# VH-VL binders against o27280, part 23

Target 1, 266 residues: o27280
Amino acid sequence: MDSMNVPEVLEIKRIVEESESVKTFIFSWDFRREVRPGQFVMVWDFRDEKPMSVSLIDPVRSEIGISIRRVGEFTDRVHGLSEGDLLGIRGPYGRGFELMGRDILLVGGGIGMAPLAALADEATARGMRVDALVAARTADELLFLDRLEAAGVNISTCTDDGSCGFKGFAHERLLTLEENHDMAAVCGPEPMMFQVMRILDERDVPAQLSLERYMKCAVGICGQCCLDDTGFRVCAEGPVFWSQELSRVREFGRYRRDPAGRRVPW

## First folded at step 1 (VH-VL)

Design l15 (framework fv_libevitug)
Fold by OpenDDE, second read of step 2:
Structure l15 (fold): chain C 266 residues (1-266), chain A 120 residues (1-120), chain B 110 residues (1-110)
Amino acid sequence: as target 1 above (266 residues)
Amino acid sequence: QVQLQQSGPGLVKPSQTLSLTCAISGDSVSSNSAAWNWIRQSPSRGLEWLGRTYYRSKWYNDYAVSVKSRITINPDTSKNQFSLQLNSVTPEDTAVYYCARGSEYFDDYWGQGTLVTVSS
Amino acid sequence: QSVLTQPPSASGTPGQRVTISCSGSSSNIGSNYVYWYQQLPGTAPKLLIYSNNQRPSGVPDRFSGSKSGTSASLAITGLQAEDEADYYCQSYDSSLSGVVFGGGTKLTVL
């Protein structure tokens, strides 16, 4: 268990260009260390460390994939890496998604599709009917469409600018869908997730949502990722939460805390 | 490194229950990264998936429609094995039966196979 | 009969390229991954290709898979004597809620 907290230096086996801003880095993985969709790993570039969701789980090839969006200095450095380069990986951490029922709805926005892609693979493999609502600002930012299609996922797309699929936001598209599911998994911008959760609750669809917060230790010690006012630690009790749990979280959909602990509105 | 060892009778009378066991080594029957399958093969029916059992926070079973009413696949965590029971067998159930480990949608390790003949 | 359709036999000479087809429907190949297995005489099937075109460890790059629409294909380049075997395609059928196999193709190396 202690070895789990020590970064393992791993070679980048392959890099998949998902979009202009998103790359999936593939690593060899010892599956004696089990990993579930929705869990995250800490990625260390020997200068800084950040949590990243697992987007690919392949026991046959003994590989995992981590999808990273280019958004800052750390991710800029990582995106500059090539196959054969090294990264430190520790984990996995956190609570992953749980599957139940036969019909599942995935609602993802942007990079939020990363953990959902992994979940989609598991769900389809289990013989579940998977519907995915994939949202992005523009068509070129829609992620994993080919992968999802190949897995047998029924895809609906929406874009803010209408360049692909429904013109509008994910929750607006969801309102146009009449079919109910046994459960839903949601990941993306928190304002999106907030609206989606409300709709799902009104429809009595059990939902799990994956939150993103600033994380330092990833082991529930430092408290940097604590949620007001529950004390939930995103790294320990999450990042996947049930809608019932999030209903108790006052800050959800409203604000987050920055690295200095200040409240920052979404 | 993963090995599957099958055991059970090779002869079953019509209307009786076919029972086979698959012992697992090198992996756990409750692994979150595995599914445990039964497949059979015959000249008349080819390869036929019968069903699987797997653990994902709880136990799940999926069965082929063709045998759903007659089949039971059970894990045994204490012995690290899983079993097949097929009730009310007929000569059409004569086949080589395989247990297999894989992902939830394909099989990467197979048992040695067991010929089961249904005959009076 | 098998849900997926394969030619019953195929043949080639050493060094040739051989392709084995697998035809399905929208409920299986059309919407789900395709897998391929090699089965030598007297042995259990061995996974050859997964997820349409991925090779597991130990499978040479002479083997490749492809999928288009409701059909899939296994290609073997540089055919060798040891490639003589039965080959099966496999997928998941959403309408049946179950794994489905092709009828198998006997590949003979002449």
Scores: ipSAE 0.014, ipTM 0.485, lowest interface PAE 8.0, mean pLDDT 92
Fold by ESMFold2-Fast, scan of step 1:
Structure l15 (fold): chain C 266 residues (1-266), chain A 120 residues (1-120), chain B 110 residues (1-110)
Amino acid sequence: as target 1 above (266 residues)
Amino acid sequence: QVQLQQSGPGLVKPSQTLSLTCAISGDSVSSNSAAWNWIRQSPSRGLEWLGRTYYRSKWYNDYAVSVKSRITINPDTSKNQFSLQLNSVTPEDTAVYYCARGSEYFDDYWGQGTLVTVSS
Amino acid sequence: QSVLTQPPSASGTPGQRVTISCSGSSSNIGSNYVYWYQQLPGTAPKLLIYSNNQRPSGVPDRFSGSKSGTSASLAITGLQAEDEADYYCQSYDSSLSGVVFGGGTKLTVL
């Protein structure tokens, strides 16, 4: 039987504190409804519903995890919940990452590591060589390092303040890495993703980038589905897009659109 | 609708190169959402995946270990097709050969199949 | 020899439930998605199930797939005469860096 888009009320089985501002909420999941890295679910606290990327996919334990950063009223309420409390979950939705080749580079910034952590688990389980570049403002904001290390991922870190690893931005660290990769997956702030994409394009490394603003489009709640001002160019199913699609979009990494459709700098 | 049309000789002599072509209509061989596979089927070995070619900003090839030293799969963007070359064939290479559009995650469409007999 | 193991044959009568198994290892089914193909006599294989349990458009809901550990199963409920065919499982094998198939199961509808 297929889902009719109705939220399922699930008990919070376990909560993992990833940092001061990020928690992973773990639920039992029936894997007759398959979930892939890069997909998202709608999380309902019985007042508001928000899209959240799936950060843990564990068919062996029959669990999924959803990592949530505290940034506003909805996320503050959800962070106040305890193991045993209930949330509504609807989905999964959207296009997941595609894995091809023998090795992959993951480049994640902040909470953007959440969908990439799930992807790292799948890639390592498939026998791929996985290198991860994990970026944050400070060491305390680097996410999933222990999970990635346990999965056999080769980790490079960078922080803006130099408190862990390379001092600088993700794209600056990437310029010092010359390893060959069959593909890359990138998730984080749009300006970071734009700079990383440029370098990967110069190296002929195909990349998939996850754009959070397209999650609403996948569930039909879309006000902003096109990135470029030249008209009809990017209409593909999100949130994951290939780099060659995004390289044609003038706005990617430079501008965003407000609810009225006006261009606003990042 | 995607259609795959196979062509090539049905009889190949031992030690020669087996060459087959798969012409694509309804999709581009350089489509970012496709991978282009060669698969063969024989009574003794069943279904056997031989390899694939796919475009993701650049061309990639994956080949089965059992044939890797003898196989080449090449796209031709100008003719919208892809080919299979299998060197140094033996009677054990006798099989029905299929081209297919797919990926590791799904296959959409298969060609009609071509029986190739390797015999003197 | 096939890398994935299927029973060579299965049978049932119209209306019954039939299950076809597919056994692998940690490097294939244990780590990767499973696909199922139906092959009618004289035709190319047709995709029946992808990503363990998903149906392509046009495949009836009486066909379902499942995966547990290093094994997968195809279930056919309400068996019909036109289901008489060969069925193959498929997965990716990480140790071989390639796609692998099961040996096939000939389903006879009695």
Scores: ipSAE 0.006, ipTM 0.473, lowest interface PAE 12.4, mean pLDDT 83

Design l16 (framework fv_libevitug)
Fold by ESMFold2-Fast, scan of step 1:
Structure l16 (fold): chain C 266 residues (1-266), chain A 120 residues (1-120), chain B 110 residues (1-110)
Amino acid sequence: as target 1 above (266 residues)
Amino acid sequence: QVQLQQSGPGLVKPSQTLSLTCAISGDSVSSYSAAWNWIRQSPSRGLEWLGRTYYRSKWYYDYAVSVKSRITINPDTSKNQFSLQLNSVTPEDTAVYYCAREYSDYLDYWGQGTLVTVSS
Amino acid sequence: QSVLTQPPSASGTPGQRVTISCSGSSSNIGSNTVYWYQQLPGTAPKLLIYSNNQRPSGVPDRFSGSKSGTSASLAITGLQAEDEADYYCAAWDDSLSGYVFGGGTKLTVL
């Protein structure tokens, strides 16, 4: 068995409240276990275990951060924890983002900004110019704006209701932004990611997209295979995929699979 | 409400090209939630799927093996329609041709059908 | 020549239950969802059942679908004269990379 598959019990060093529904949990981390933006860890509360993206990677302070949105019983219990409490963490797992070129566009929706915040830190540390389009339903759901600003990121915002920045969806805002990026990284609700991918593909901007539903595939416990454009089943490593890979997956943006393997529309 | 309206000639000579058009209302031919299919129905072969086109980041095309060498399905975003072109037809291509929308993984709306007779 | 096998005919009297079977293989019904279509004379097929057992809006609850292994069934309870039609099952086939249909069942209401 790989030693990374055994949970390590870690103390919550610090908790940052990002919004009413999102908290970042910070732990001391031994960076002999390398972690890259786009990777995730399994978080264990001694009852259930869930995959969570790494949102902060700080080798100087020897810390990682994990941002968790409160959406169900597991996350509600974890949100009830305090500094000094313990969680089990194993990993990291999955295919992380690759950086290339001189400038990058980040497009994040809601909690999808979590892995992109870690990527922004790495991209700026490498001397890249970073533009971020941060999207949410409302102003109070926009995440990591102060952190991105502190890192020197050029920030654009949009909200569905117009409470901050551009009024509209991420893809509508993207149409008004500069077309000259060497690459892009995208994370958020799957319908949003598909619309953004469509625009970036038309602009010949190579993009990487992070899909939550493929996190378990990366740890080898996924029983799901993607159907290609001919109907044949294909297994792929996630959660980060190049847009060219996802363009061939006929279900991306159209439907998902439930635990029984049945196709369910978005 | 989604409606598909077919048009095209009902008589084609052997060796010529069969051409049909399906006009879409109530949805967009480039809607990523849909794929646009052609199916035919004959007494000898029953219902037979011919192919589909759909838009993701770019246009994709899938064709049935039986017609793959002769078939082209073309979307037209400006007119909100898609067409079927079937080359080198024979009397065996005589059938009622239907266009249909595919939502998720099922065909939910069908055109009215066009009887195409291949005869000299 | 049909990939999926249906009985060519079925019959019943008003108020009775009728079941129409559909048999396939592991590459179609065994690995994909089943759909059922109703075709009245001179009309296009109409979606009756999708995702094995789901009904579109406007389809009466007396129509139901089921799937087990490589076979599927359409059940019609409280049979009515208006149900007289041809019924087709359909599924995606992984080996053929396309939709396949049953040969159709002509339902006669006596």
Scores: ipSAE 0.000, ipTM 0.419, lowest interface PAE 16.1, mean pLDDT 84

Design l17 (framework fv_libevitug)
Fold by ESMFold2-Fast, scan of step 1:
Structure l17 (fold): chain C 266 residues (1-266), chain A 120 residues (1-120), chain B 110 residues (1-110)
Amino acid sequence: as target 1 above (266 residues)
Amino acid sequence: QVQLQQSGPGLVKPSQTLSLTCAISGDSVSSYSAAWNWIRQSPSRGLEWLGRTYYRSKWYYDYAVSVKSRITINPDTSKNQFSLQLNSVTPEDTAVYYCARGEVYDFDYWGQGTLVTVSS
Amino acid sequence: QSVLTQPPSASGTPGQRVTISCSGSSSNIGSNTVYWYQQLPGTAPKLLIYSNNQRPSGVPDRFSGSKSGTSASLAITGLQAEDEADYYCAAWDDSLSGYVFGGGTKLTVL
């Protein structure tokens, strides 16, 4: 409990450049604190802390990896660090993905592939058949393709601009895939996840979706953001939710909240 | 209590190097929780962030695009201070220069300011 | 030429509420936290608000900040004569890889 809530100062053991905008920071980890795919940690640069999904879980090497996209002040500072530098890590937090059945579909958009890459490793280690639909705006934003291929994952790609694979959005590509699955896991921009969820629901495929905006609620940072129109308590269950649970959330995929609390269309 | 004390010449000739120092008390220039900034203020350009330095396991430097080719910020752990060197100054560099600490709250402590006039 | 846009002036009478706006873009206010600074004549700026809406110790609760999309606001309730000062907003800008400031708002207490 205390070990989860007090930041541990860890040395950056290795940095993997995933793309020009994404790096994976690898740390030694004591697996007496279990980490599951779909969980996140709070990364502290001694000024600010932000939630980041765990993208690598390697108990054989006693390592975890955290993939970070460069999008703002905090992430810009962290991207400036080198092997040997220190970061504070708290956690893990949140509900991890649940694996059942013999086959699984992963649908990831951009940095949303980070938690799904960890899940792919676990699923393949369990002997499951894994199909991954990897989506991004452009080819250079597709993440973890080599890692997924090395794990034996069957990969489909799509880009908004057609620079790699299918030209179009993840849900459009999904409509061309006819094989059914026992379960799906989805992570990426909320409008993408909403459209994918609708298709999977029509196909009667149970899906788990990971929502970045609810990571803060899971650690108690944003207690007032955990209620919606239906009274659903997202902070108790997040960041991973079943599609059936998200169908009760009126705002999912339709509206977002600005910092003033106003509903704004996507 | 953290205090920042600035020193350096107030008059610099065009094309020369502007040099200022900021002495730190109540904190360490190599503190992991701090970044050390230079900011200037002029009537024509308002407030401008110039750059920062900070220590994690080695020294890091960030510089504003507008001055990046002319600026150097140097920490000195033995004197617990950091300095600004700005090369090839022009009258447009005339400003009040401030050093400032960033930490949990950016620019929570400021130096007293140094008016630097670039004139022949 | 300021990257963030503030009105050049604002005014109010003692006891009133005054709001100062700050407009930016997706690369600064839209993606990063907003800071507010108060500058009294002849002094260095002083931190008034950090992380959009948080006050450092010693700042009265009549000062508050808010952020919506690419814009931010500083609200001063129960305006006092000593609030007469210049107010600046600031945020990190991803496209410039540096901090940017508003042009400043001169608040006059009438």
Scores: ipSAE 0.000, ipTM 0.407, lowest interface PAE 17.3, mean pLDDT 83

Design l18 (framework fv_libevitug)
Fold by ESMFold2-Fast, scan of step 1:
Structure l18 (fold): chain C 266 residues (1-266), chain A 122 residues (1-122), chain B 110 residues (1-110)
Amino acid sequence: as target 1 above (266 residues)
Amino acid sequence: QVQLQQSGPGLVKPSQTLSLTCAISGDSVSSYSAAWNWIRQSPSRGLEWLGRTYYRSKWYYDYAVSVKSRITINPDTSKNQFSLQLNSVTPEDTAVYYCARDSGLYEPFDYWGQGTLVTVSS
Amino acid sequence: QSVLTQPPSASGTPGQRVTISCSGSSSNIGSNTVYWYQQLPGTAPKLLIYSNNQRPSGVPDRFSGSKSGTSASLAITGLQAEDEADYYCAAWDDSLSGYVFGGGTKLTVL
C-alpha cells in the first residue's frame, strides 16, 4: 500500500479569507513529499472527502495552501473551522502543469485561479514572463490579485458585469490581447475554457487546461472516465490536459453528464 | 518495455558535425507525457545534460547554455526516433553519449540508451 | 569542476549503513527537487531516487533520499555487494536553465 493513499491528519496553521465565499487553508508540509502546481489533494473532514486543488506551495515557509469555495454542505462545514482545528489530507494526486518557453499566459475564472496562483509563483521563480487574465462574474469574485501583483505578474481583469476591468467574458478580453505566448494554462468554468482554448489554438499557443470533473479519475477510476460515448475514453492522468487532447472531443464545453449519464447543456 | 537504441559514428574529425540517433520502442516520440534528452559523460566534465525535445501541440526544444550555439535535437515521428547534431566539434566533445527519456518533470531520465563512445580526433 | 559537490568515494561492509552527500546552492538543490542515479560498471546510469525521496518501481527500500536546504543525501541501509557502483545526484538549476549533476561518488563494498 502507498502511504500517500492514507489521509494524514494535519492542523490548520492559518486561514486566509480570499473573498466572502473563498478561504485558503494553510498547513505545514514536509517537502520531502513533492507537490507541484496543478495537483490536488483529498480533503477529509472526518465525514466526507472532496478533491481540492493546491493553491499555495511555499518551501521557504514549509507550507501548502488549499483554497476552498463555499458551494455545499461539505464546504460549509470546512468554512466553519478555525485555526488549530484538524483536517485529513491525502495526496498529492494528478498530473501537474508543465512549464516551457520564456513566457506564459494564465487564464483563470473564479476559483479556477487557485491552481494558477501556485503556477504563477513557480513560473516567476523560474524567470518566466507571466501574464494573467483573471475573470469573474463580479469584482468581489476576482481572486489572488494582490498575490499575483506581489509576484510581478502582468494582470488583466474582466468581469461579466463590468464592476472591475474589462466588461465582458474572458474570451472577449483575450481577443483584445495581441501578445504571443510560448504556452498557456487555463482553469475555470468549462464553457469559458472551451472558448479560450479555441482562441489559443488559432494563435498556435499550446495550452494546458485543468478539468475539475476529472480529479476523481486521477485517484483510480481508470475505466469509468469518458468525454464521448462514441468510444473515446479519457486518460486517467487528469485533471490537467493539453488542448490538442481536448480539441477533438465534441462534448468538451458543450455538454456535461448528469448523475444518470444523460447529456445536459452547459 | 520502453527501450532506447542508439546509433551513429564513433569517430568524428575536429570541426565536423557529430550526428547520433536514438530509436524508441515501447513509447511514441510525440507522447504528451514524455521528453527526450541527450546527455554525455566524459572524465574531464562528468555527466552533462545537453538538451531535450518534447511534443505539446507543437515541438519544443531546450538546450544547455554550454552547447546552445552548436546543438540541434530533431524528432522524427515517422521513424519514432530523435537525433543529436553537434556542430564544430573539438577534442573536448569526446564523451560517451546517451539518449534518455523523461516521463515528465517528476521522473527525469527514467530510461536510458546503451551509450555511444564518440572520439573526436584527426 | 561539477556544479553539485559529492565526495569522490565512499565505502562500507555488507549490512552497514552508508550515506552519500550532495551539496549545491539556492539556484539548484535549494529551489528544486533532487534525483539520484546508480551507474554499474559498463552500463548507463539508472534512476534510483526522484522527487527528493521517491523510489521508482523495482528499487529496493534499502535506498532512501533526503534533502535539507541546499544539500541532499542518499542513504543505503543493509549494504550489499551488488550496490558497488558510482552514484550521481542531479537537480534543475534556475540560473543555468538546465539540469546539473554531481561529480559522482564511487561506492566500494569491502
Scores: ipSAE 0.006, ipTM 0.465, lowest interface PAE 12.6, mean pLDDT 84

Design l19 (framework fv_libevitug)
Fold by ESMFold2-Fast, scan of step 1:
Structure l19 (fold): chain C 266 residues (1-266), chain A 124 residues (1-124), chain B 110 residues (1-110)
Amino acid sequence: as target 1 above (266 residues)
Amino acid sequence: QVQLQQSGPGLVKPSQTLSLTCAISGDSVSSYSAAWNWIRQSPSRGLEWLGRTYYRSKWYYDYAVSVKSRITINPDTSKNQFSLQLNSVTPEDTAVYYCARTDYYGSGEYMDVWGQGTLVTVSS
Amino acid sequence: QSVLTQPPSASGTPGQRVTISCSGSSSNIGSNTVYWYQQLPGTAPKLLIYSNNQRPSGVPDRFSGSKSGTSASLAITGLQAEDEADYYCAAWDDSLSGYVFGGGTKLTVL
């Protein structure tokens, strides 16, 4: 238990540049610490610690990957690191995705494709048929298309501006896809996830949605990890929730919380 | 940059239908991150929100109680615009009418871009 | 009458601080974020403050917002002649399922 809560200092083995703003940092990993798609780790640069989704799980090579979007001072510092440099990693934390059935749908927006890329690897390794809808505002924000193709995933893309694939939004594109999935997993901006959830509910497809809300401390006071009506803690009870759990949360798809815990519109 | 351009008649006779159009550039009327509002302003009633339309897997319409029985807001995706129709107008409907966007990317829930406004006088 | 209550007028001289209050209820300001609009004569309202206290790009630091319970306020420091305008608060109202506005405050720079 303590071993999961103490950062292990790991060498950056390889860096993959996913886009202008996203890099995947790959580390050797001891799989005596189990890690599942949908879980996150705390990344420590010896100054600050931030939660990051696990985007690659490769027990054959004994590697994990952590995809990090450049959005501020911590992530700017991490993006400045090179292969051979050191980072502290602790975890994994959170509830991962559950796989069921034979045919699954993944719907990802932007960086939300990171945990879904790891899930796609697991699902295809289990012999499942995987359809992925990869959505972004522009083509430059579409992530992991090459990894999904290599895994044998059936890929559909959409961009708001039409720069790649279907011109339109994830929920609009989803209406053109088959209705016979056994489950779905969704990760991306909350307004997109809300619309996708509603369509999947009408199709009686059970959906899991990953909420990557701001978390100041994974193991401490958790006010900023809570959802409005249910008191669910993203770090303890999430980040993955079933659609039926989210349908009663007033904030989902409408509001978020700022660092002070105040309601802020999306 | 998003711009809203209003058009429609400035004079409407009592009992007729008031019709205004708001043309959108720099965004899509069917954008899932946006809602499209009509607001009016008169000296007697001040600023008054009339309603909105937004696309969220299907079109939704919300209307203020004061006008709900007379108002229709209609999106047109082919022309990238939305319109206001207000039936059975009276002199009390004399106002400056504005269209406005609510943007849900990032902050949301406030009207950040407004049209130029159209003065509509209801008079015989 | 408006759903949100503002003083109908406020005044100050250049360089002074002026505050404009906005009072509501639990269904509007008490449960939702407040935003403020400035309206110069003959123009559409312009967003000054959103999410209670945030400024859009291009709005001077002289304008600030705050919220406490069911009330909000707009503060203007270093008052200037060009600040003479009508100011409106606004919020979503859960009970009405719609946006509500204050009656407006005419700010006169003496």
Scores: ipSAE 0.000, ipTM 0.383, lowest interface PAE 17.1, mean pLDDT 82

Design l2 (framework fv_libevitug)
Fold by ESMFold2-Fast, scan of step 1:
Structure l2 (fold): chain C 266 residues (1-266), chain A 122 residues (1-122), chain B 110 residues (1-110)
Amino acid sequence: as target 1 above (266 residues)
Amino acid sequence: QVQLQQSGPGLVKPSQTLSLTCAISGDSVSSYSAAWNWIRQSPSRGLEWLGRTYYRSKWYYDYAVSVKSRITINPDTSKNQFSLQLNSVTPEDTAVYYCARDLSEGYAFDIWGQGTLVTVSS
Amino acid sequence: QSVLTQPPSASGTPGQRVTISCSGSSSNIGSNTVYWYQQLPGTAPKLLIYSNNQRPSGVPDRFSGSKSGTSASLAITGLQAEDEADYYCAAWDDSLSGYVFGGGTKLTVL
């Protein structure tokens, strides 16, 4: 059998409290099994298994980190764990981000900053200039600001309520920022990503966007992880897609599908 | 379905320029998800990557250090193709030349052209 | 010489298991994914394995890849006559800023 489909039982080495609703769980990792920014793992608590993006990749310390937002029963249970407790980790899976050029713009909303934080580390290590637009509803929900600052990233923030940085949405803030980047990477709520993509397309900035909402199945059972028009399976061909690929998908940013496969508006 | 079709002369004299073309169907030479490569194969050196071109916000070019001073890879968006020019050829450049697509680090050389034998001889 | 090291030949009989090794360094296999290509006589190479251990659609599950540190391996189980071919490993090399290939292994099915 493929060893990536067998979960490894790993000890939680360290837990970082990122916010009231987000924690990063850090594990020792054997880097003979490679992990790239933008990839995800299946996290198993011995009852349920859920996909989670890798938010820290540290080959020097032989560690990976997985950031988890508390949104339901599974994540509530995982948030109740302590250092020394065990979790099953299977993977990594999916297509990671591709880095090109000298200058990169990161645009992240909420927990979408998790895969972008790992990407920021890699881009900075490669000597790229990194600008990050970090967006959230309130100041308390902005993630990874200290980590990005420590990495030398140029940070802009926006909050819906104006409690930190620009008052408004990510795409409104983006319109006030420098237009010249070799590439961009975007992760966050789908309506935000759609608006950001349109602005980046107008600026001729190639963008990669991470679509994680459909990762509800393991790679071996991924029939449900499809985009409507293209037939791309998020866990097989994603979760990272170029903006050119997504511009042809009528579903992206406009509607979602219910369990019966019917289109429902956002 | 993506296909790569090569064309160009099979004989080149020493000191002249080797020129080959690769026509793309089923994908765009300017596609953001792809890079377009030249690879050659000879009995003496085996498989040898020569370079690639790809479009993101502008055209990028990566060339192998062994040929960097002599090689040019040129995309042509109007004809949906890319070409190889290798200057100042010697008999050591005799090889089968392939074009190939690279989607990303995880999908390198997933589609190959048919190959063109180029002999460098007087 | 090739940057990645493979045995020049390997052999087996139908139904048996054959493994082909590929050895590199920290700048190539140690930090980047490994690819395997099959080349039948008179044809272009075909992608057999990507991302260390993944198979493209249409590649039989008899073929598998693995990676450990700076080395990789291709395993062929249930060896068949049509598997007789040249096999090449490849990886990106950070120090060279380019792809590197193994010298190739000629697999003979006895």
Scores: ipSAE 0.000, ipTM 0.415, lowest interface PAE 17.2, mean pLDDT 84

